# VH-VL binders against FAD synthase (ribL), part 1

Every score and structure here is a prediction.

Target 1, 153 residues: FAD synthase (ribL), of Halorubrum lacusprofundi (b9lsn4)
Amino acid sequence: MTRVVAQGTFDLLHPGHVHYLEDAATYGDELHAIVARRTNVTHKPAPILCAEQRRDMVAALTAVDEAHLGHPEDVFVPIQRLDPDVIVLGFDQHHDEADIAAALAERGIDCRVERASGRDPRYEDELLSSGDIVDRILKQRGSDCDGAREGQR
Structure headers, positions and changes below count from the first letter of each chain, unless a header shows other numbers; Kabat numbers aren't used for antibody chains.
F, E and O are the ipSAE of ESMFold2-Fast, ESMFold2 and OpenDDE, as the mean of both directions, binder to target and target to binder. V2 is 0.75 times the mean of E and O plus 0.25 times the DockQ between their complexes.
[cut] marks letters that were taken out.
Atom coordinates printed by the task and the answers are left out, and those that the model quotes come from them; centres of patches stay.

## First folded at step 1 (VH-VL)

Design c03 (framework fv_cosibelimab)
Fold by ESMFold2-Fast, scan of step 1:
Structure c03 (fold): chain C 153 residues (1-153), chain A 125 residues (1-125), chain B 112 residues (1-112)
Amino acid sequence: as target 1 above (153 residues)
Amino acid sequence: EVQLVQSGAEVKKPGSSVKVSCKASGGTFSSYAISWVRQAPGQGLEWMGGIIPIFGTANYAQKFQGRVTITADESTSTAYMELSSLRSEDTAVYYCARERGYYDSSGYPHAFDIWGQGTLVTVSS
Amino acid sequence: NFMLTQPHSVSESPGKTVTISCTRSSGSIASNYVQWYQQRPGSAPTTVIYEDNQRPSGVPDRFSGSIDSSSNSASLTISGLKTEDEADYYCQSYDSSNHGVVFGGGTKLTVL
């Protein structure tokens, strides 16, 4: 049995997440997803939803066999214990496959590193980013300052 | 340092279920994997499955898939193993064991360094 | 999926050296770490060797582990045998393809 690991934050699920997990699942027989805790997210704004809720949502997806929370201090702890045959990086992740493979080998983890394919929007208003969803919410549901413009049209 | 203390012996009827506990003390619980290993009378050691408490998700040996459930409660530093649809062949001593290697080794975290005392489960009518 | 095969029993006199083998049925024995556990009657197992050849604190240096790729086996060697070494010994490795822990069948060591 081939065990695949995918990793991400998975805040505000969108079709890009579903595509990533479906693509990752094609690399093996069993897909495990690792859902990052807030302490694991250093280069992006903190996720809107708590880690446990994001994990439960990911676990409900058909492509995912099991979903796990990341370790607060060491991103490699779940990977060491799961002992995957393949790790699938997201299309937009800023890590070289070779660099990840080297870091895993240094920790005694023997697995392949692959990258998921990208996904284009399939209709005009499809959102494929959690950031775009947040921006849309702020634009449509954000409050106006007191004394907003009145009565021009 | 770390001790694993298991619940007491159980006598169960065929078709029932049993839930054995394993309480950790004297160290970090959440980030170390806890496995369950059984030993039938006069037989060898057989791995059933394991859990890392911070993930809350267990993995199981193929033979026990569908009959065993392994869980953990981080607030009480306790792991549990529940075996359902008991048969006489399930009569065994059940051990919990902690896997070493998270922070001490760059290799595989599949060595057991701390073992519980064992829980005898007898399945009889 | 593979099996680890150990002799059912071995015996040796006090002060002598004994070696217990653990042979992997498919795939290389060197592909995954091997551990060795000692179990006395009525007791839980304890670790005597981990990661092929490492000793836990408190285990005497009479215990050593080795890997032999030519025979596809791991070995536990106990020198200067003492009566308290009498026990069952289990090797254990990991099956990466099936993501599970594998134990050998166990070897009963008698010190005569």
Scores: ipSAE 0.005, ipTM 0.541, lowest interface PAE 11.3, mean pLDDT 83

Design c05 (framework fv_cosibelimab)
Fold by ESMFold2-Fast, scan of step 1:
Structure c05 (fold): chain C 153 residues (1-153), chain A 122 residues (1-122), chain B 112 residues (1-112)
Amino acid sequence: as target 1 above (153 residues)
Amino acid sequence: EVQLVQSGAEVKKPGSSVKVSCKASGGTFSSYAISWVRQAPGQGLEWMGGIIPIFGTANYAQKFQGRVTITADESTSTAYMELSSLRSEDTAVYYCARDKTWFGSGSYFDYWGQGTLVTVSS
Amino acid sequence: NFMLTQPHSVSESPGKTVTISCTRSSGSIASNYVQWYQQRPGSAPTTVIYEDNQRPSGVPDRFSGSIDSSSNSASLTISGLKTEDEADYYCQSYDSSNHGVVFGGGTKLTVL
């Protein structure tokens, strides 16, 4: 009935992702997640896991009815096809919901834009960021035998 | 008032890369798309691609796929266009422009940067 | 996968009316909105018409846009021509099939 769309990279699933998707699901009857492809994520480090694996992990979550890959050339192709009633932004994005709704309407997408609530750690050592997980892995499992500088490659 | 301010002119050798910046001010950066449009001397306007910062994803014109990379840094409200494997034919003024409609049927560039001249010469 | 074709140049006397066409090579011109930009030498383009026939604030009502499905073209009409209207004019639309922005080749308007 009421179709909701959430969008993200969803690399190395953590409780913050689960909270976002659960909160997004409360805005409607059916939640669709759009998972960004690696080739379009250039403003930050590329995801560790391939897009298909990230999509499958997201699709397995109870809150998610369907997960979709983003389009390699046009990020709006899945959004236009899904024709959502609501798009839910992540808490950390701080975009103006009304401005985004107006921009989507100009593109023929008539939907409401909402923002997910934030989530605090539930226990002392909980990691709520893919970057923090990667940093933890490097600290605990990194090798001093591989001293070659990454920037040279 | 919305303004797009681009980095200064560059002279590059064939085979090198160039990275042009476009800093947005006065409006909501993340809620609009930023496109890159070039114009060779005495020629018309040519769309290269654009980025939608809220999704962190970029779209590219077929002619430039594989050579152009468009990125955005929301913390500084700055978009970047990097063009690799430069040829003499890439000599042009490069513009950034704000797309109010995130691309699509109503695509409309309401504000333009001042342009950056990139000269590719041996 | 379409082109927008404009005349290379048009000229007209001050006070008269000029029309610049923009013809779509495949698919209907009415399938996507058409915008028009004005560019003076050494300057970035500025919008004079958006969404086929709308004027941005500050653009005089001498500028108007229209769509003609029978010729598969959009037109920019400038009435009461002034010397300051002398510029290059570009039409622009969107290609839904290739998910990209398409510009016309541009028209040089000379006011003689």
Scores: ipSAE 0.006, ipTM 0.534, lowest interface PAE 9.8, mean pLDDT 82

Design c06 (framework fv_cosibelimab)
Fold by ESMFold2-Fast, scan of step 1:
Structure c06 (fold): chain C 153 residues (1-153), chain A 123 residues (1-123), chain B 112 residues (1-112)
Amino acid sequence: as target 1 above (153 residues)
Amino acid sequence: EVQLVQSGAEVKKPGSSVKVSCKASGGTFSSYAISWVRQAPGQGLEWMGGIIPIFGTANYAQKFQGRVTITADESTSTAYMELSSLRSEDTAVYYCARAPRGYSGYDWGFDYWGQGTLVTVSS
Amino acid sequence: NFMLTQPHSVSESPGKTVTISCTRSSGSIASNYVQWYQQRPGSAPTTVIYEDNQRPSGVPDRFSGSIDSSSNSASLTISGLKTEDEADYYCQSYDSSNHGVVFGGGTKLTVL
């Protein structure tokens, strides 16, 4: 049995996330997704939705066998816990596969690093990023003072 | 082969503090989480807290917050647990225990356990 | 916070099978790994099951672990009971929200 890990924030689920997870699933028999908390690693947009809700949405996808929350104290815990054979990076992630493989090996994980394919929008109004969705909401519903984003859940 | 060796039994007065050591041998020390678990006579296991030495951050169970301090000395491969403001209810065997994988936290449970240190608090 | 609830005691005859349950009071039992520890009087605990259902080297295959999401519980099953299996058994998991290790209250297994 080959175990694959995909990871991300997965805020405001969109077809780009679905494509990433479907492509990741083709690399092995079992796909596990790790859903980041804010404390795991520096990320640019704060998630709109709490971590548990984002995890439940990812877990409901057909391609995903199980979804896990990131560990708040130690970013390596979920990866070592799962002991994957393959980690699949997102198409847009700015990581060198060899550098990540070396970092994992240093931590005792002998794991292949692959990269998911990208895809183009399938129709004119398809949104493939959480940022684009947020921008659409702000433009159409327009209030700069609307609520604080949730953090670290 | 990994072995955890704890300091010897202690008898303490109420209001004092106790510091128990746990020396790891065989294998890497710094990347492995070490927890402290106690057991009062005839009672169950109770987690007090732990430390991952390489990250330098200790975590404590709410019940012990403010009374327990867990530290690690990487140069001697030794973890310490200091419990202050001792009460008779603190009479227990105190165990150190190690997570099974490097860079893993407390979520993985424990593979190696120390032999235990009996701390008796008597007035 | 959550609790792990075990029966206080279980008993069974030699050669039979016994199952010890460990029920999580809130949140999914499957959210974090469950370990099982055996403790004989005067001894430190030893691990008999880790990562829900894995056995350490040296633990006989009579010991098995399982997770049941519908009852929100983990179970330790010991088949072919021997008198040497008589001990206290503790389940243990992790509470990510409180960054803490949680132990069940322990189950005294009597083999008679």
Scores: ipSAE 0.000, ipTM 0.481, lowest interface PAE 16.9, mean pLDDT 82

Design c10 (framework fv_cosibelimab)
Fold by ESMFold2-Fast, scan of step 1:
Structure c10 (fold): chain C 153 residues (1-153), chain A 122 residues (1-122), chain B 112 residues (1-112)
Amino acid sequence: as target 1 above (153 residues)
Amino acid sequence: EVQLVQSGAEVKKPGSSVKVSCKASGGTFSSYTISWVRQAPGQGLEWMGRIIPILGIANYAQKFQGRVTITADESTSTAYMELSSLRSEDTAVYYCARSKGSWYDSSGFDYWGQGTLVTVSS
Amino acid sequence: NFMLTQPHSVSESPGKTVTISCTRSSGSIASNYVQWYQQRPGSAPTTVIYEDKQRPSGVPDRFSGSIDSSSNSASLTISGLKTEDEADYYCQSYDSSKHYVVFGGGTKLTVL
């Protein structure tokens, strides 16, 4: 039994998330996803959806066997609990696999670190980023300039 | 609220080393990154390197590789920057700055230390 | 590996609008978030814009950020210019391939 862990924020699911999780699942028999809480995501826009809802959406995906919430202060807590054989980093994640593996070993976590492949859009207008989806909503549903609209009604 | 407090000004001789501290309070330390940025008199901001305390991983700008070491002590919520083989050109204000939240994303700085003046003179 | 280029200085009269550009030398400006920092003499920098266009709590809505892919540039725009806005402004982005923070050279804003 090879247990694989993937992790991310998974706000507003898009095909890039699905590809990442499908690719991660190929590394083992059982895929567990760790979904970041808002407190773990303070240097980019807060997720639109609450952590429990994002977890439930990820859990519904065919590639995912179980989805779990991250720990508010320590990303290693769910990883230690799950005791994985492989951790699969997303294509765009910015750390070397060897560095992550060394940090995990220092905490007594014996696992391999791999990286998922990227994927190209299947058609010209396919959105592969939660940020792009938010931008599209703001453009089409008219909230990008909310301050400029005050007092119109 | 989060606050980054740095150690006091230092005057050093050429060829010596300096170690500046940056103590974080009022927030989480583990999942954040701490960068060190310097500014020579009348010059711009220059990134030196960063550490991800929870991983113990540091990376450095090419110009400073071999001379700078960035460390963190999670038990005291303190990051350190040690610069060796000091030259007069290293005279600058040294800042620590916190990158928000998760350690694997592109990051801006949400909090800055007050700065530490390091003067290198004979 | 890339550089961020800003004008060395800009000046404008009180009440007017000023725009400061930040041009990326290679790779798309949209590949990584751009932040803008304000620095007054004797002070640490403070964030006026993060993640291209977001304002921190306490920053007036006179400050706005934007990205222009055609010029491969980010811009900081300050409307209703006030004397208190006089400062050095720095753009900053991230090089994902090297894990480097990259700063622009800085722009001195003078309010005349």
Scores: ipSAE 0.006, ipTM 0.521, lowest interface PAE 11.9, mean pLDDT 81

Design c11 (framework fv_cosibelimab; at its last look DockQ between E and O 0.27; V2 from the best seeds 0.00; counts 0 for: pae E 17.0 > 2)
Fold by OpenDDE, look of step 2:
Structure c11 (fold): chain C 153 residues (1-153), chain A 121 residues (1-121), chain B 112 residues (1-112)
Amino acid sequence: as target 1 above (153 residues)
Amino acid sequence: EVQLVQSGAEVKKPGSSVKVSCKASGGTFSSYTISWVRQAPGQGLEWMGRIIPILGIANYAQKFQGRVTITADESTSTAYMELSSLRSEDTAVYYCARGYRSGTYSPFDYWGQGTLVTVSS
Amino acid sequence: NFMLTQPHSVSESPGKTVTISCTRSSGSIASNYVQWYQQRPGSAPTTVIYEDKQRPSGVPDRFSGSIDSSSNSASLTISGLKTEDEADYYCQSYDSSKHYVVFGGGTKLTVL
């Protein structure tokens, strides 16, 4: 059995997430998704939804066999525990494959690193970013708070 | 508040080495990466390399391979860039910039104030 | 391996809108995120746009980023131009083939 790992924040799920996970699932027999905790998310505004809720939503996707919460401090802890055969990075995830491979090797994880394909919008109005969804919500239902946010995808 | 504070200006002779420091504060050092970017007078930004402190992994631009060494001390939240065999062309302001570990590559959200290194005979 | 090409300079009057382009020489501009940095004279760069179109806290909404796949370019747009916007602007992306950070040549924006 080939175990595949995908990881992300998966806040406010959109078709980009679905595509990522579906593509990831093609690399093995079993797909495990790791959902980052709020404390793991430092590169963008904190997710709107709690980690448990995000996990449950991801777990409900057909392509996902199991969804896991990330470690509060170290993103590699769940990976090490799962001991995957393949880690599939998202198309837009800014990971250096060589660096990831080195990190995995250092931790005794025999795992190859792949990258999922990208997804283009199918319609002009399609939103493939959590941040864009938030922006649309604010535009339609509230006031923009551009000065207080740092972006989200 | 996150800050990157770099060491002071340096004046060096050709053939010598320089080591610039970048101390990070206001965040978790291990959660981020540090890149070094330099800028010659009147020129653009040039990426030199990056370190992931928690992993001890450094990557370098080919142009500087073998001549630059980037290190980090997690205990002091400080990154270092050492450039050897200095030439007049190495005269520049050197910046450190922070990126995110979760993305081994990431945009630079914070920059140091810059360190002028002057190489002259 | 790719390069990012920017115009050397652009100029516009206060209150107007200016756009700075950043064209990728090879590969898709959408393959990796594009960032934009502002550098005022005598100062360190600061991030004004990251991940194509995201604004850091404190950056006014006058600044916006976009990607155009048809022209294989990214653009920084500054509306309601202010004198304080006069600076050098750099686009930046990532070369996955070599794992390099790539900067554009920079654009000098003059507010007339």
Scores: ipSAE 0.000, ipTM 0.553, lowest interface PAE 11.5, mean pLDDT 90
Fold by ESMFold2-Fast, scan of step 1:
Structure c11 (fold): chain C 153 residues (1-153), chain A 121 residues (1-121), chain B 112 residues (1-112)
Amino acid sequence: as target 1 above (153 residues)
Amino acid sequence: EVQLVQSGAEVKKPGSSVKVSCKASGGTFSSYTISWVRQAPGQGLEWMGRIIPILGIANYAQKFQGRVTITADESTSTAYMELSSLRSEDTAVYYCARGYRSGTYSPFDYWGQGTLVTVSS
Amino acid sequence: NFMLTQPHSVSESPGKTVTISCTRSSGSIASNYVQWYQQRPGSAPTTVIYEDKQRPSGVPDRFSGSIDSSSNSASLTISGLKTEDEADYYCQSYDSSKHYVVFGGGTKLTVL
């Protein structure tokens, strides 16, 4: 059985996440997703939703066989436990495949590192990032909602 | 607001080693790349190596391989660069710089103030 | 490994436009992003352009970056020159196959 690991924050679930996990699943027989805890997220703003809720949402996706929480102090703990054959990085993940492979080798983990394909919007107004969703919320819901008038505060 | 604060100037004898620190505050540390870049008096910038603290991986320029060691302490958000077997040509200002991504995606977005290391008898 | 070559110096009068080139010795300049850093005397470098043409917050729009694959070079263009722009400018790219950061030799910009 070829075991594949995908890893991410999965805060506000969007079609880009679904595409990533579906693409990752094509690399093997069994897809495990590792969902980052707030303490694991240092390269972008902290996730809005708690880790357990994000895990449960990811676990519900058809492509995912099992979803796991990251370790609060060591991002490699669940990877070592799962002992995967392939790790599939997201299209926009900021680490190179070679960097991940070297870190895994140092930990005694021998697996292939691949990168998922990107996905363009399929229709007008499709949002493919959590940041874009947050921006849309702030624009439409963060302002005075009484309706605009000249000189209105 | 992110800042990188480096340790103070050092005067070292030839053959000794020096360890310079770079403490990050006000932003993310672990998943960013920390590079060390030196600049000899009147010369250009020269990359020495980088570490990605969350991955525990460091890469070094071939010129410094075997003489430089870059480490990170995530608990104190501090990166270190240790250079051994010092020579007079190692006299330089040493900078730490934070990179957003490894590989082709790694611009430096913040720089430390620099640490002058003087190697003389 | 590759080298990035810049002119040693450029000079121009206040209000004019200057362009600094950065030429890659082997492999395509477009294979990896190019950044540009400004360093004033006694100061650490600061980023003026990243990922070929992007400006960090706070960098005025008179700074721009471009890539020319035909000459295998990147360029930094500064318009409306001010005396505060006097500095050394460094281009930088990355060799992903070697995990190696490469700096250009630097260009001294004099505004006179």
Scores: ipSAE 0.044, ipTM 0.648, lowest interface PAE 5.9, mean pLDDT 85
Fold by ESMFold2, look of step 2:
Structure c11 (fold): chain C 153 residues (1-153), chain A 121 residues (1-121), chain B 112 residues (1-112)
Amino acid sequence: as target 1 above (153 residues)
Amino acid sequence: EVQLVQSGAEVKKPGSSVKVSCKASGGTFSSYTISWVRQAPGQGLEWMGRIIPILGIANYAQKFQGRVTITADESTSTAYMELSSLRSEDTAVYYCARGYRSGTYSPFDYWGQGTLVTVSS
Amino acid sequence: NFMLTQPHSVSESPGKTVTISCTRSSGSIASNYVQWYQQRPGSAPTTVIYEDKQRPSGVPDRFSGSIDSSSNSASLTISGLKTEDEADYYCQSYDSSKHYVVFGGGTKLTVL
């Protein structure tokens, strides 16, 4: 059995997430997705949805065999527990695969590192990021009186 | 809360070296990137390099190749920048800054208070 | 390597709107995210815009960012100017092929 790990925030799911996970699943028999937690950063983009909800949504995707919550402090904790044969990086990650494999091996994780293919937009008006989805929602459904606080109506 | 605390100001002679520390608290140190950015008096921000502690990889701006070394100690959650062969032009405030996502494209979400290094004849 | 070019200074009256440009010299401005930092004298920079147009928690909504692929530039727009907005502003992007962070030259904003 070949165990594959993919990792991400997976906030508002979009076709880029689905493509990544489907491509990652082709590298082995069992795909485990690690869903990142947020715990300690006030200046970082906060995911809209709580970690448990994001995990449950990812777990429902047909490409994903199991979804797990990440560790708030140490990215290697869930990877070490899963002991994967392959870790698949997202298309736009900047690290080369060999450097990441070496860093994981230094921590006792001996696995291949691969990179998922990219996804080109396929439809007019397709949104491939959680940020663009949020912007669309605010534009179409936002308050009529931008700049007014709710408690000051 | 995340906080970056740098070592104190330094006065150095030309030709010597300086090592500035940056201690991180309030998160997993190895999961973030630490960059070093300097600012000469009256000048703009100049990126020197960064380290990705979990990968053990440092990258440097070409201008500083051969003079700068950036390291990290996970056990103390501290990054270090060492600049050698100091010149008067190296007089600047040196900042450490943290990227809040793994990867090269993250913004700097936390900055240290800055360390003044003065190089005088 | 590419450069990010900003005007050296801009000024405007309180209550008005100012736009600070950031033009990329080679390659597309859209190929990597653009960040914007505010720096007051004697202080460390702070982030006012990240990922082209997002605001960190605590940054007023009168700060906004945009990208214009046609002019190969990013812009920081500050509306309802306040005297506290006087600062230097830096754009920043990344050269992924060389793993370099690139800062713009900085723009001094004067609110008069």
Scores: ipSAE 0.000, ipTM 0.494, lowest interface PAE 17.0, mean pLDDT 83
ESMFold2 (binder alone), look of step 2: mean pLDDT 90; pTM 0.925

Design c12 (from c10 with heavy chain S99E K100G G101K S102Y W103Y Y104G D105S S106G G108W Y111P; framework fv_cosibelimab)
Fold by ESMFold2-Fast, scan of step 1:
Structure c12 (fold): chain C 153 residues (1-153), chain A 122 residues (1-122), chain B 112 residues (1-112)
Amino acid sequence: as target 1 above (153 residues)
Amino acid sequence: EVQLVQSGAEVKKPGSSVKVSCKASGGTFSSYTISWVRQAPGQGLEWMGRIIPILGIANYAQKFQGRVTITADESTSTAYMELSSLRSEDTAVYYCAREGKYYGSGSWFDPWGQGTLVTVSS
Amino acid sequence: NFMLTQPHSVSESPGKTVTISCTRSSGSIASNYVQWYQQRPGSAPTTVIYEDKQRPSGVPDRFSGSIDSSSNSASLTISGLKTEDEADYYCQSYDSSKHYVVFGGGTKLTVL
């Protein structure tokens, strides 16, 4: 039985998330997703939804067998517990697959590191990022001044 | 809020080595990716390399292979960049910058350290 | 290996709009995120645009980023130019084949 791990923030689910998880699921027999906590997000706006809600939404997706919360201090703790055969990086994640595989092996995790394919929009108004969804909400339902976007990184 | 504070300016002789430090405060240091970027007087930004402390891995730009070593000490939340065999052309301001964590997307930098001027002169 | 090419300098009057281009020499500009940094004399760079078009907190809405696949370029557009916008601007992307950070050569913006 091949166990696959995918990981991300998964705030405000969009078709890009679904594509990533569906692609990740093709690498094995069971897919486990690791959902980042707010404390794990450093270089983009903090997630709007709490980690438990984001985990539950990801867990509901057909491609996902189980969803787990990330560890606030050590991102490898859930990965070590799951002991996967394959870790699938998101299309936008720019870490070297070989470097990650070597670091995992050093921690006793023997797994293959793969990268998911990207997905083009199917229609002109399709939103494939949580940031774009937030921007759309602010323009249509909130203030359109830049101050409304405070707290972004 | 994350802050990066670098060591002070240095004057070095050709052929010597310099080691610049970058101390992080706030956030979880082990989840960072720290890059080093230099800027010679009147010139542009030049990426030297990165360290991913949680993975214990460093990547170096081809130009600096064999001369640069980037390390991290998680116990003090400090990253280091050591450049050996210094030449006058290595005179530059050296910056550290946080560029994300191992499973995050992108390579953008926030925050930046204040910069360290290294002057190579006899 | 690819290069990011920017004009060396651009100038414009206060209140006008300026656009700074960043052209990728090989591979698609859209295959990796593009960031934009502003650097004033004596200071470290600061991010004005990240992930193609996102603005950090505190950056005015007159700064915007865009991608044009037909010219294989990213652009930084600054409208309503103010004297405090006078600075060097750098684009930055990522070379996934080498896992390298790639900076453009920088553009000096003069507000005349």
Scores: ipSAE 0.000, ipTM 0.504, lowest interface PAE 13.3, mean pLDDT 81

